# VH-VL binders against q9h9l3: the designs that were tried, part 305

Target 1, 176 residues: q9h9l3
Amino acid sequence: PRKMVAIDCEMVGTGPKGHVSSLARCSIVNYNGDVLYDEYILPPCHIVDYRTRWSGIRKQHMVNATPFKIARGQILKILTGKIVVGHAIHNDFKALQYFHPKSLTRDTSHIPPLNRKADCPENATMSLKHLTKKLLNRDIQVGKSGHSSVEDAQATMELYKLVEVEWEEHLARNPP
Below, E stands for the ipSAE of ESMFold2; O stands for the ipSAE of OpenDDE; V2 stands for 0.75 times the mean of E and O plus 0.25 times the DockQ between their complexes.

## First folded at step 15 (VH-VL)

Design Ea8 (framework fv_unasnemab; at its last look DockQ between E and O 0.62; V2 from the best seeds 0.70)
Fold by OpenDDE, look of step 15:
Structure Ea8 (fold): chain C 176 residues (1-176), chain A 122 residues (1-122), chain B 107 residues (1-107)
Amino acid sequence: as target 1 above (176 residues)
Amino acid sequence: EVQLVESGGGLVQPGRSLRLSCTASGFTFSDHYMDWVRQAPGKGLEWVAQIRNKFNSHTTHYAESVKGRFTISRDDSKSIVYLQMNSLRTEDTALYYCARDEFDSGYYFDYWGKGTTVTVSS
Amino acid sequence: DIQMTQSPSSVSASVGDRVTITCRASQGISSYLNWYQQKPGKAPKLLIYDASSLQSGVPSRFSGSGSGTDFTLTISSLQPEDFASYFCQQANSFPRTFGGGTKVEME
């Protein structure tokens, strides 16, 4: 459990009509919620849509943002060898152009015991916001300023900890 | 190579102040927590204070024995961590170590300086 | 505060001996327990972190075990360079606290 981290990324729109999701912020926290990494990241391509309402990213955040290639190296260094927890984490890995081993990945959007605990259908995909409210009695992603990737990563880790023992036992019996 | 070099120690009278410095090199200073740990002559180790990194708002923690008297701070641009010691007491006499705090897969002090000696005597 | 009780305070041993040092926490600290070695006139050196993880560069004759409240540092075969003081340290909560230390000396 000590080699466990939670990750959350924010994306902006690049490419034609801004339909390509590019990494613009990444936050990583440890098992206790301490922040290991939190940086604004400059995509390699021109940003067409900041998606500020959701991402919280603004043009000013890109002025001193870390270039994608550098940030990716920093992030991968942190993730290597760790159990990585995330929510709908395939989107984060895609934006990072990196795929973590499945055996070392935990996606809180696909953990039936977690949904059961929240009185949700086990096979449904619930939002991080909904699960956090139901199980932690906490409101995240509120307001008009967009998401906080640190807050989301911390919430993700706390949610996973609620079902960690049961889920790790399940995975041990049923390796992915 | 990671290096931590403490300075600022000396002989002072009770009630006086002293400021310790620890200069770090060989790693990205701003990414790490930094701690002070002291050791009285012939005694064991005592944790004194911690200051966290830029990602964690430079939050600080103190031992009860130094709360209200000592202040830990840092200058990331210079790779220096400080310990401002006010209202010094004889029991503050010790070798003061600067230590790098790792919190990736646990919380531990993986690098230590050689220490700087503080002697409080009337 | 979490009190760390370390035992024994001192131990006399010979080269090749198996040496065991114990550390007990006044309350559960999970695996947030570290072991340090300190030689006279030198700064402490990290040996074990997170109860059982061997720090890079530390010989494999050192090992750590335990969780919760009871922890053990073991030197499987004592070497001449291992005569020193050893300290446990909990990192579960603030304030951080150390054990009283164990001096391993030559018999």
Scores: ipSAE 0.896, ipTM 0.943, lowest interface PAE 0.5, mean pLDDT 96
Fold by ESMFold2, look of step 15:
Structure Ea8 (fold): chain C 176 residues (1-176), chain A 122 residues (1-122), chain B 107 residues (1-107)
Amino acid sequence: as target 1 above (176 residues)
Amino acid sequence: EVQLVESGGGLVQPGRSLRLSCTASGFTFSDHYMDWVRQAPGKGLEWVAQIRNKFNSHTTHYAESVKGRFTISRDDSKSIVYLQMNSLRTEDTALYYCARDEFDSGYYFDYWGKGTTVTVSS
Amino acid sequence: DIQMTQSPSSVSASVGDRVTITCRASQGISSYLNWYQQKPGKAPKLLIYDASSLQSGVPSRFSGSGSGTDFTLTISSLQPEDFASYFCQQANSFPRTFGGGTKVEME
């Protein structure tokens, strides 16, 4: 069978007024939630806004962080040839400056059967926090100390598993 | 080229201790799970212990037959995994393999060392 | 603990034969089943992981199938270097457990 991983990233602000989102942490987990990769990443540009309330990234995390080009190479090596699960995953790929094949991409923010299980409109974009609470009875991203990309990647994989059989069969019948 | 080299085996009396080492090269050691698997002479394979990678807090797991007596540990800076074996019994006599444990799809031992022999007898 | 039962315990075969080895788990293990080859005096070598995935560098004459409790390793056309012992191993739960092995030998 095809290997499957889940990814989540945290971003900081770079560029004018800190409005550009640049990768500062990436976590990748296997099907069972074991962590394959979890590194702080130093963006190639000056950090203007750490966005700590949401990202959890602080200045001290950058002191020994892996340079972006090196981290990107490590991450893409893990992702290549695999089904990659994420939540609003286009943001993660944008921060990686990478596009994964659509046929190997699964976005839990855009899976109609998953929304239906949560009693949400099938075409709505639902937050990871909401879906996780509703379908897994778990609270993630609590407080204002920022998100954990490990926790979020793990939750994303658990959510996908709830609809995996149905959705994989749908995609086999309806290739992108 | 992935290499795993075990050492520290020998002949000991029951109740004594040995420490096995496995030196790894040719891959990013700190990213991988590592396991010990043993094989008694003419017998099947028995999983002994696992230690997880740095991202999973080096969490450990043991076979019930060795729990409390054996301790798996690792030094990522030296790329070495250890097996401290205390209170050895004759039933611990085996060839001890170090194995790299991949976990990107299932869990499987993709590289094995040649093993180091432990003999426990009076 | 999940017991793994292999059959047969040995097979006499000739070069070119199709060889089939069966492994049965005492409980469901999904697809968490690996196959190893072991020659006398050597460490095991991974052939198949996750029930059916072929390890890099392993010839395509080896294939694995099955899920749940019943699994099969097939060698489609036996070669001289394939005379060896073969072991299945489950990775669904701790402790990891191995089958008793199947010796494939020349008739």
Scores: ipSAE 0.623, ipTM 0.864, lowest interface PAE 1.8, mean pLDDT 93
ESMFold2 (binder alone), look of step 15: mean pLDDT 93; pTM 0.949
ESMFold2, look of step 16: ipSAE 0.608; ipTM 0.862
ESMFold2 (binder alone), look of step 16: mean pLDDT 93; pTM 0.949
OpenDDE, look of step 16: ipSAE 0.836; ipTM 0.927

Design Ea9 (framework fv_unasnemab; at its last look DockQ between E and O 0.69; V2 from the best seeds 0.00; counts 0 for: pae E 2.2 > 2)
Fold by OpenDDE, look of step 15:
Parts: structure tokens; sequence; C-alpha cells
Structure Ea9 (fold): chain C 176 residues (1-176), chain A 122 residues (1-122), chain B 107 residues (1-107)
């Protein structure tokens, strides 16, 4: 269980009309919530929409941002061989242009026992903010400054820990 | 190759101050937690202090025996971790090791310096 | 503070012997337990981390086991270079604490 990390990424809009989601920040925490990685990342393409309201990313953050290729290498090095926990994690992997093995992936947006614990429909996709408030009695993603990927990653890990035992047992019996 | 080199040890009288340094090389210093561990002559190992990395606000932790007297700090630009020791006592006499702390898949000291000797005597 | 009780304090053994060292924590520390080897006049060397993970470069004759409060370091077949002191260390909480050590001596 300690070879487990949680990841959260922030994306900006690139390409025509800013419709392409490009990685602009990545945060990774260990099982205890310690931050292993937290960097602003420079997309390879021109940023059209910073999506600041949601991403928290501003132009000033890109001045010394780590180039995408370099950041990707750093991140992949951390993730390799680990169980990776995230919320709607397919978006993070897509932005990273990386796909972690399904057997080593845990998506808190698709864990029925977690939703059940939160008195939500088991097959519904609940937001990280909602689950965090319901199960951890904590408010995240508040204010107008945008999301904190570190905070979100930490919340994700804590949520998973609530159902870790039963979910890991389930997965052992039902490998993806 | 990872290297940790301690310096600053010496003979001092009780109540005096001393500052230890540990110079790191062979790895990305700023990414790692750094710790001091000491060993009194003929005795076991005693953890002294920890300072965390830039991602974790350089948070510090201390053993109760040194709290309020010792200060751990770091200069990432120079790859150096320091231990400022004030109000030294005879029981602070020990070989002081600098150690790199790995916290990826647990918390452990994977690299150690050779140590620097601190002797507190009247 | 978490106290680490290490036993035995010393053990006499011969080359080829199986050596077992135990470490008990005063409270549960999950698997946050590390083992170090120290030879006279040398700095400690990491052998095992997270209770059972073998550090890179360490011979396979070394192994660690346990969780919670009881942990064991095993040397399956003692070699001449293994005569040294061994220390356990918990990393579950602050302050970090070490066991009292075990000296493995030649019989």
Amino acid sequence: as target 1 above (176 residues)
Amino acid sequence: EVQLVESGGGLVQPGRSLRLSCTASGFTFSDHYMDWVRQAPGKGLEWVAEIRNKYNSHTTYYAESVKGRFTISRDDSKSIVYLQMNSLRTEDTALYYCARDEFDSGYYFDYWGKGTTVTVSS
Amino acid sequence: DIQMTQSPSSVSASVGDRVTITCRASQGISTYLNWYQQKPGKAPKLLIYDASSLQSGVPSRFSGSGSGTDFTLTISSLQPEDFASYFCQQANSFPRTFGGGTKVEME
C-alpha cells in the first residue's frame, strides 16, 4: 500500500480556440500526503486559454515552467511501478500522454464503495469536491484562485484510504 | 555517485555553539529530505533533526533532546544542510552523521556521510 | 515517543549460520521499519527499508519481515563480512527512533 501515489494535474487550453487540454501543472503525493512532485509545466504549444478560474494557472506561472518533455520524464519516473490514485484520472494521463497500467490505477471517481459511503449512487460520477466534503468534512477548490493540485491530490489519497482495504480485496478477486 | 561530507565538528566547552555543515553531491539535493543522526562514543544511533524539501516547505523536525537548542537548515543552491548547535551540553558529544532521506516508498536513510565529531567538555 | 526494543543485544555466530534479529515497537508502526548495518569506524548502511524491501546492492541473504509491532531481520547464511552491528529504525512518527542495536560477533 505504500507503493502508492496520488496525482492531480491542471490543464490549460491550447490549439484552435483553446480546445486542446495541455498539462500545465502536476502534483504527486505519497501515501502520507507528502509532496513528491509539484511543478508548473510549459506546454509545447502556445497557450490560448489559461482556464485560470479552474486551473489556477496564470501567465506568470509559465515564465519558469518546466518544459513538457522534461516534466513528463520526471513524472513518469515517479509513477513507474506504483499504484497511481487519481480522480477522473484518465484526464491526467491523457494530458501526460501516458497511460498507466489499469491494474495499477485507482480512480476515485469510479469506486462504488466510496460513493456508497458518501450516500451517493454507486454508479454515479461524483466530483472530488463533493466526496471530500461529504467524507472528509473538508472544503477544497474554494475561492476564485483556482484549484490547488496538491490539495486535490492529497484529498484524493485520503478518500481512497477510506475504502482501500475493501477495494483492494475486490480488485484481487476481480482483476481489471 | 552520491556523496555526503560533514564538517564543522570540534572540541567546545559546555554552553558554547557550533555549526555543522554537510555538503551533498551526486544527486538533486533540493528534492530530498535531509537528516542529522548522531552516535555517542560506544553507543547506538540517535535521530537529531530533519528538514524537508522545497515541495514540503522545508518543514523541520527535532528530537526533544535538542529542541530549542539546535536548528537545521539548508541551502539548496549550494547543496548544503546545516546544523546550528547552541547551548551545547556534555551529552551532545557524538559523531554527527548527515543522511539523505528517501520518502518515495517509505522513509529511510539510504546514504550517510562519514560523520563529524563533536566533543563537549569542560 | 515510540520505543524500539531490539534483541538480542549481541549474538555469537559462525560463518554459515542463520542469524535472526528482532525489533519490537511500543506501538504499531505499520511497515515503516528500516534495518541498518554498521561496521566499526564506518557509517551505517541501509539494508532493508519498509520492513521487507531489500536495498539495491545488498546481498539476498539479508531479508526483513514483519508489520505492526514485531519485525525480524534474517541473515540466511552468515558471511565473514557480516560481522557488524545492526540497528532497526522506525519511520512511522516523530521523533524517529532506533533500536538499541545488535552486535553480531564471531564465535
Scores: ipSAE 0.910, ipTM 0.946, lowest interface PAE 0.5, mean pLDDT 96
Fold by ESMFold2, look of step 15:
Structure Ea9 (fold): chain C 176 residues (1-176), chain A 122 residues (1-122), chain B 107 residues (1-107)
Amino acid sequence: as target 1 above (176 residues)
Amino acid sequence: EVQLVESGGGLVQPGRSLRLSCTASGFTFSDHYMDWVRQAPGKGLEWVAEIRNKYNSHTTYYAESVKGRFTISRDDSKSIVYLQMNSLRTEDTALYYCARDEFDSGYYFDYWGKGTTVTVSS
Amino acid sequence: DIQMTQSPSSVSASVGDRVTITCRASQGISTYLNWYQQKPGKAPKLLIYDASSLQSGVPSRFSGSGSGTDFTLTISSLQPEDFASYFCQQANSFPRTFGGGTKVEME
């Protein structure tokens, strides 16, 4: 029945002093890591700070980027009715100006069984990079060009699969 | 409206080549996986080949019966998927369908063309 | 290669009958199983994807169930337009493979 996808977004700075985080890239993968969506997105307001060190976004990426309104429509159609997995996923939803039902949301930054597998305190907030290194023996977010949202979404899905059976049973007993 | 239109079928002798085309419209072609499926007269369905989307490097897969003889390819700018069929054999005689492959919740062929007939006979 | 075994190969039925078609995979395929309908001279049409999900526009009298190796397509009340051939297809592994088909015929 209900299927799951993983999402990761990259944001740029807009608004005063570039303090507002606006969506500039979004990647969505299926359960097996196949890429369903990966587009650069043009924010509706002027970009003040590309945040390239972390976002990987540069001016050339915006030349043919999909306008935010159109991209948001495309993304929400993919997410509708699905379990959505992310890491610190509230940031992604905030950038999308969207609320996904809590019962269909999975956040790998806040799953105690996942921390336990990583030999970390169950209630600690662990970075995606840290969990991926510890549990999947992979280095992500490497290089001088910023993060890849495809790589990050794929890692997030792989991490969730490590605890999926246990966590889904927990949530069935303890509906959010 | 999603539409898939195959062309390029015909009568050929064994050992010859033929190229099939499938022209797609009504959807964002570059986002989808595309497959060829064939059906010999009065027989069941046989999957032939798959080519994945732009986000997955256009990776290709083939049925064992056609590996080394057939090549699937695509031109996203023209919304066309191709099947180059070399070293054709009588066993390749079939109606060849182009299919759109969805992968958001499993992998399944949600739209099919009407097919183009390939007859290999000597 | 994952072999898909459909049964029966043919079934004779009347309008209003409940028809059940089974499909067995030679190894586990989770829920990666699809069902297609094909009428003579026509392209296949997707009915059920991912074992039990009903494709848009397909009547609710069609349903699918199963996981692992054993799968079932059910037509709860056969209609005149349902006389056709039905194929299962696994999408767990390459090569994608189809069952041999089941022909549903009028008695």
Scores: ipSAE 0.556, ipTM 0.850, lowest interface PAE 2.2, mean pLDDT 93
ESMFold2 (binder alone), look of step 15: mean pLDDT 93; pTM 0.946

Design Gc1 (framework fv_fezakinumab; at its last look DockQ between E and O 0.80; V2 from the best seeds 0.00; counts 0 for: pae E 2.6 > 2)
Fold by ESMFold2, look of step 15:
Structure Gc1 (fold): chain C 176 residues (1-176), chain A 120 residues (1-120), chain B 111 residues (1-111)
Amino acid sequence: as target 1 above (176 residues)
Amino acid sequence: QVQLVQSGAEVKKPGASVKVSCKASGYTFTDYYMHWVRQAPGQGLEWVGWIDPDSGGTYYAQKFEGRVTMTRDTSISTAYMELSRLRSDDTAVYYCARGDYSYGYEFDLWGRGTLVTVSS
Amino acid sequence: QAVLTQPPSVSGAPGQRVTISCTGSSSNIGAGYDVHWYQQLPGTAPKLLIYDNSNRPSGVPDRFSGSKSGTSASLAITGLQAEDEADYYCQSYDFSLEAWVFGGGTQLTVL
């Protein structure tokens, strides 16, 4: 069977008024939740807004951060050939300037069986925080010191495991 | 009514530059990548690069690196491709095409193409 | 020297079945990237015909079908009609080149 990983990224603001989202941290965990990658990443553009309240990224993290091009190469080597699980995962791939095969992509923000298990509308886009609270009885992203991409990637993998058998069977019958 | 409308044909001399426009209508311009694809007379399709209209980020095929610049103006939902230091083998129809970066990755909407002729 | 290899031409009589192959490699189709097909009628822009290997956009007749296996894909056209005379291109993504790649195109002639 194909190996499975979960990914989560944190973004900072670049471009005019800091409105463009640029990758500043990436965490990847395996099926068991072990951390395979967790690095701060230096965007190639000037950082206008660290977005620390949400991202957890501070100026000090950028001092020894891995340059984007190098980090991207490391991350893509991990992702290639694997089933990649994420939450609103297209944002993570966009920040990486990366195109992952659709058939190997799992997005916990758009899995109807997962929403049904949480007693939510099946076609709604549900937040990671909400699903984690409902289904894992855990509070993540607590406070205003920023999210942890390791915590979020681990939660995403655990959520997927709740519906993995059903969803993988569905995808086998209904290829994306 | 979902469409991409491209600028008209251009005739250029070698060494000049050309800037082709592609105006999107009927959909949210910043939700999709814009790709550029060219086709020399009697030849196949060749990918030139993409622009993310949201961020302005670009990626160019190595063959065009250093000669192509892709830009956009989100206020008028228009993407641009500029090709510099033109030579005769740049004569082609240049297409813009919409592509999703989230799922599928197919080019589901194409402009009619802009013929660029380079002759001395 | 196209990254994806297609036969340069194929032909068939009206009502017959034809297939068009698209051969890639381990860095594109073989890596799990989907194959898309485009039809280009003379003097027109390409039009999406098949996406994600086998799906038809609205308005494409079910006599057009696609499949993918290993490093190759195939477009099948049954009930061939004169209006099907066109060039057909396969497309995928190549992670090694980090580029969208097309086949060289196949010219379909209806005899």
Scores: ipSAE 0.528, ipTM 0.844, lowest interface PAE 2.6, mean pLDDT 92
Fold by OpenDDE, look of step 15:
Structure Gc1 (fold): chain C 176 residues (1-176), chain A 120 residues (1-120), chain B 111 residues (1-111)
Amino acid sequence: as target 1 above (176 residues)
Amino acid sequence: QVQLVQSGAEVKKPGASVKVSCKASGYTFTDYYMHWVRQAPGQGLEWVGWIDPDSGGTYYAQKFEGRVTMTRDTSISTAYMELSRLRSDDTAVYYCARGDYSYGYEFDLWGRGTLVTVSS
Amino acid sequence: QAVLTQPPSVSGAPGQRVTISCTGSSSNIGAGYDVHWYQQLPGTAPKLLIYDNSNRPSGVPDRFSGSKSGTSASLAITGLQAEDEADYYCQSYDFSLEAWVFGGGTQLTVL
């Protein structure tokens, strides 16, 4: 079986009106929740909106941030060949300008058994915060300091582990 | 309707530059990558690169690095591909193609192509 | 020259079954990346025929089917019709090249 990692990224706003989402932090944890990667990342463009309330990113975090191109290389080296777990993970891959094989991707925002376990509609898109509270009885993304990508990545992995056996069997029986 | 409309045919001299446009309609321009693929006469398909219309981020095939520039104007849902220092072997039909980045990577929408002829 | 290898040409009579192979490597198809197929009629732009190995977009008849195994993929056409005469290209992603890659194309002739 392939090794699994979970990823979570934080984005800031760039572009003329700050509407462009640019990678500013990336956290990767292994199956046990150990941190494999956690870096602040410097976008190639000027930051217009730090989105601190949500991202937790502040201007001071960018002083010694890793340039995007360098960070991207480090992250891709970790992800290659692994099953990557994330929540709404397409946003993370987009921010990384990266394409991971779909067969090796696990998006906890699109796993019907997970929603069912949380007494949610199977085809609904539930937030990571809601699922974590409902299934793990844990509060994440609390306070006004913004999200913790490490905490979110760990929660995502724990959620997936609840349905791993069932979902992996489902995927094996239903190849793309 | 959903479609990509490309600019007309171009004839260029070696060493010149060409800029091809691709206007999207019928869908949200920024929700898909825009790929560029070329096809020399009687030859196969060759990927040139992509641009993310949302961020403006680009990635080019190594073969074209330093000669190709992809841009977009979101206000008119138009993508541009500029190729400089043209050579005779750059003669090809250039296609823009829409590519998903979320649940599928296939190129599900293509322009009709723009013929670029490079000759002395 | 193409990263993915296809036979240059295949042919069949109307009503027959034909298959087009697409051979990749451990850095693309073998790495788990999906294979897509395109049909290009003479003088036209390519059209998506199969996506994610075996799925048909709306409007594509069930005579067309795709499969993937190991480092290779295959396109099958049953009940061959005259209108199927075209060039067919497989496509995938190569993580080593960080590029989208195509097969060399296969010209299908309906006899």
Scores: ipSAE 0.839, ipTM 0.921, lowest interface PAE 0.6, mean pLDDT 95
ESMFold2 (binder alone), look of step 15: mean pLDDT 94; pTM 0.953

Design Gc10 (framework fv_fezakinumab; at its last look DockQ between E and O 0.74; V2 from the best seeds 0.00; counts 0 for: pae E 2.3 > 2)
Fold by ESMFold2, look of step 15:
Structure Gc10 (fold): chain C 176 residues (1-176), chain A 120 residues (1-120), chain B 111 residues (1-111)
Amino acid sequence: as target 1 above (176 residues)
Amino acid sequence: QVQLVQSGAEVKKPGASVKVSCKASGYTFTYYYMHWVRQAPGQGLEWVGWIDPDSGGTFYAQKFEGRVTMTRDTSISTAYMELSRLRSDDTAVYYCARGDYSYGYEFDLWGRGTLVTVSS
Amino acid sequence: QAVLTQPPSVSGAPGQRVTISCTGSSSNIGAGYDVHWYQQLPGTAPKLLIYDNSNRPSGVPDRFSGSKSGTSASLAITGLQAEDEADYYCQSYDFSLEAWVFGGGTQLTVL
């Protein structure tokens, strides 16, 4: 339980033409899906494109958002020493400027047993939405308001639990 | 051929600045972090910081905060490190090194180094 | 003062086995961060020798091997050859410093 958490982040566009992805929301849940952290985060640079259709981030969310450096410190304290589960998790770590041990990292977008359960090619990169629908019979990322990082983090943890025993044994035999 | 080509040696006086370049070839420049590592004569390796060539984001070792600036030009696949307010203990060979894209932990490709000498 | 501790020198005769230790702490190796090893031949840049504790990049012979346990790591070189005479550095990540950290280096002499 306390050794494992799941994380998901939402990004906005910064930099030239809004092409750079900057962290604007982060949610962390424990093994049981309880929310440990959920904050809107103010990027250190000018927001060019809120990407609201996907991110769910609007200008009003930034008014009282936690500055990036402060939020990052809070998040890293939660992640340190834990197995961290995510979907395409390198994007979340990159947005946090965070480096987690590979042996404590689990990426639901790259777990062959999970793909097999979803009747997908073992080496294919599958979306969180697709896996969640096929394996949990749930629709996430629904509507026009954008993604919810809480919903996505919870779904990611549930997906991992489907293969946890098999995958942890695999990793013990084949250290990353 | 996968390689990192660095600019030539520099001799500087205390208080000056130096800008070292590192040109990548044979791989996609924006897919890997670029790290800078220095080595004073007869000494070990010391990490200076990294730049993400894709975003332009940087992270510096605390020792160098306020004196180092890392930039890049993606159109010519080149990373730069500028160190200001030089002092004699900044004399070192400065290496650029490519880090693993996913985590950027090991440095699998190194430049030959640029000797920066700081003396009056 | 290097964050990771290595012996300053080791030596061995051709054909022998040598080991080089790398001792860290709970904020780096002990936190689960992998250890990487670099070989630096005289007058050259470092070259990746071992990554992720025990993996060899293409072109590194099987006589080089690595391991990690607890807060420490070890590089082993068997069948020692004259060409192995170099400096060897271990490297990891330290979460409290938020920095890539190196050992102080080990000078290997082939007798």
Scores: ipSAE 0.590, ipTM 0.871, lowest interface PAE 2.3, mean pLDDT 92
Fold by OpenDDE, look of step 15:
Structure Gc10 (fold): chain C 176 residues (1-176), chain A 120 residues (1-120), chain B 111 residues (1-111)
Amino acid sequence: as target 1 above (176 residues)
Amino acid sequence: QVQLVQSGAEVKKPGASVKVSCKASGYTFTYYYMHWVRQAPGQGLEWVGWIDPDSGGTFYAQKFEGRVTMTRDTSISTAYMELSRLRSDDTAVYYCARGDYSYGYEFDLWGRGTLVTVSS
Amino acid sequence: QAVLTQPPSVSGAPGQRVTISCTGSSSNIGAGYDVHWYQQLPGTAPKLLIYDNSNRPSGVPDRFSGSKSGTSASLAITGLQAEDEADYYCQSYDFSLEAWVFGGGTQLTVL
């Protein structure tokens, strides 16, 4: 089977009113939860809102941040050819201006067996925090310092592993 | 109804620039990428690039880098494609097409196209 | 010239079955990217015909079907009708080029 990695990104607000979400941190972990990549990323546009409460990003993190174009290249090299696991992962790919094959994508926000296991409606979109608490009995995204993309990526991978066998079989039986 | 309305035909001299517009209606403009695809007379489809109407981010085919500029005005749900330093082989019908960035990458909505003729 | 290879033309009589092939490489179809198909009637813009290899949008009859295997894809049309006369294009994404790529197009003639 193909190697799996999990990804989680943090975004800041850019644009006239800070409504544009721009990539500011990206974390990638392997199947075992080992960190393969974790970098602060400098958006090409001026940051208007760091969204620190949620993103954990502060101005000081941008001082030596990796320029977006360079970071993007590094990240894509890691993702290429792999099964990529994420939560609401379309947002991460959008921020990266990247298209990953659908057949090699696993979005834990759209896996009905995972929701079922958590006693949630199968077609509902549940938060990573909620699923992690229900299924892993672990609290993530706690405190006022913002999220940890490494922690979130690790949690995402662990969640997927709970339903990996069942879901992979489902996908094999139901190819697009 | 859901549709893309493009600007009218253009006739340009070599070396000039052309700017084609594409107005979206019937859906949330910022929820989809706007792609541009051209088709020379009697030829196939060629992808030019896309713009994210939400962020304004763009990505161009390497062939057009340095000559194409894609922009948008969210207030009027309109995307623009400007091609500079026009050559005769830029003569084509230029289409705008809506593309999902989430779980469906296909171009599910197309404008009627804008003919751009480059001739001396 | 096109990244994806299609036969330039195919033909069939009404009621017959025709197939249009789309051959890619390891950097697009073979990399796992889905294939989409478009129908372009004479003098009109392309219309989405098949998405994600084998799915039909609303309004597309079940006479049209798509499949994908390895580095290639195929469009099949059964019960060929006069109105099916058009150009057909396959589409995918190439990660090496970082571009959306089309086939060269296939002109379908209904005899």
Scores: ipSAE 0.864, ipTM 0.928, lowest interface PAE 0.6, mean pLDDT 95
ESMFold2 (binder alone), look of step 15: mean pLDDT 94; pTM 0.954

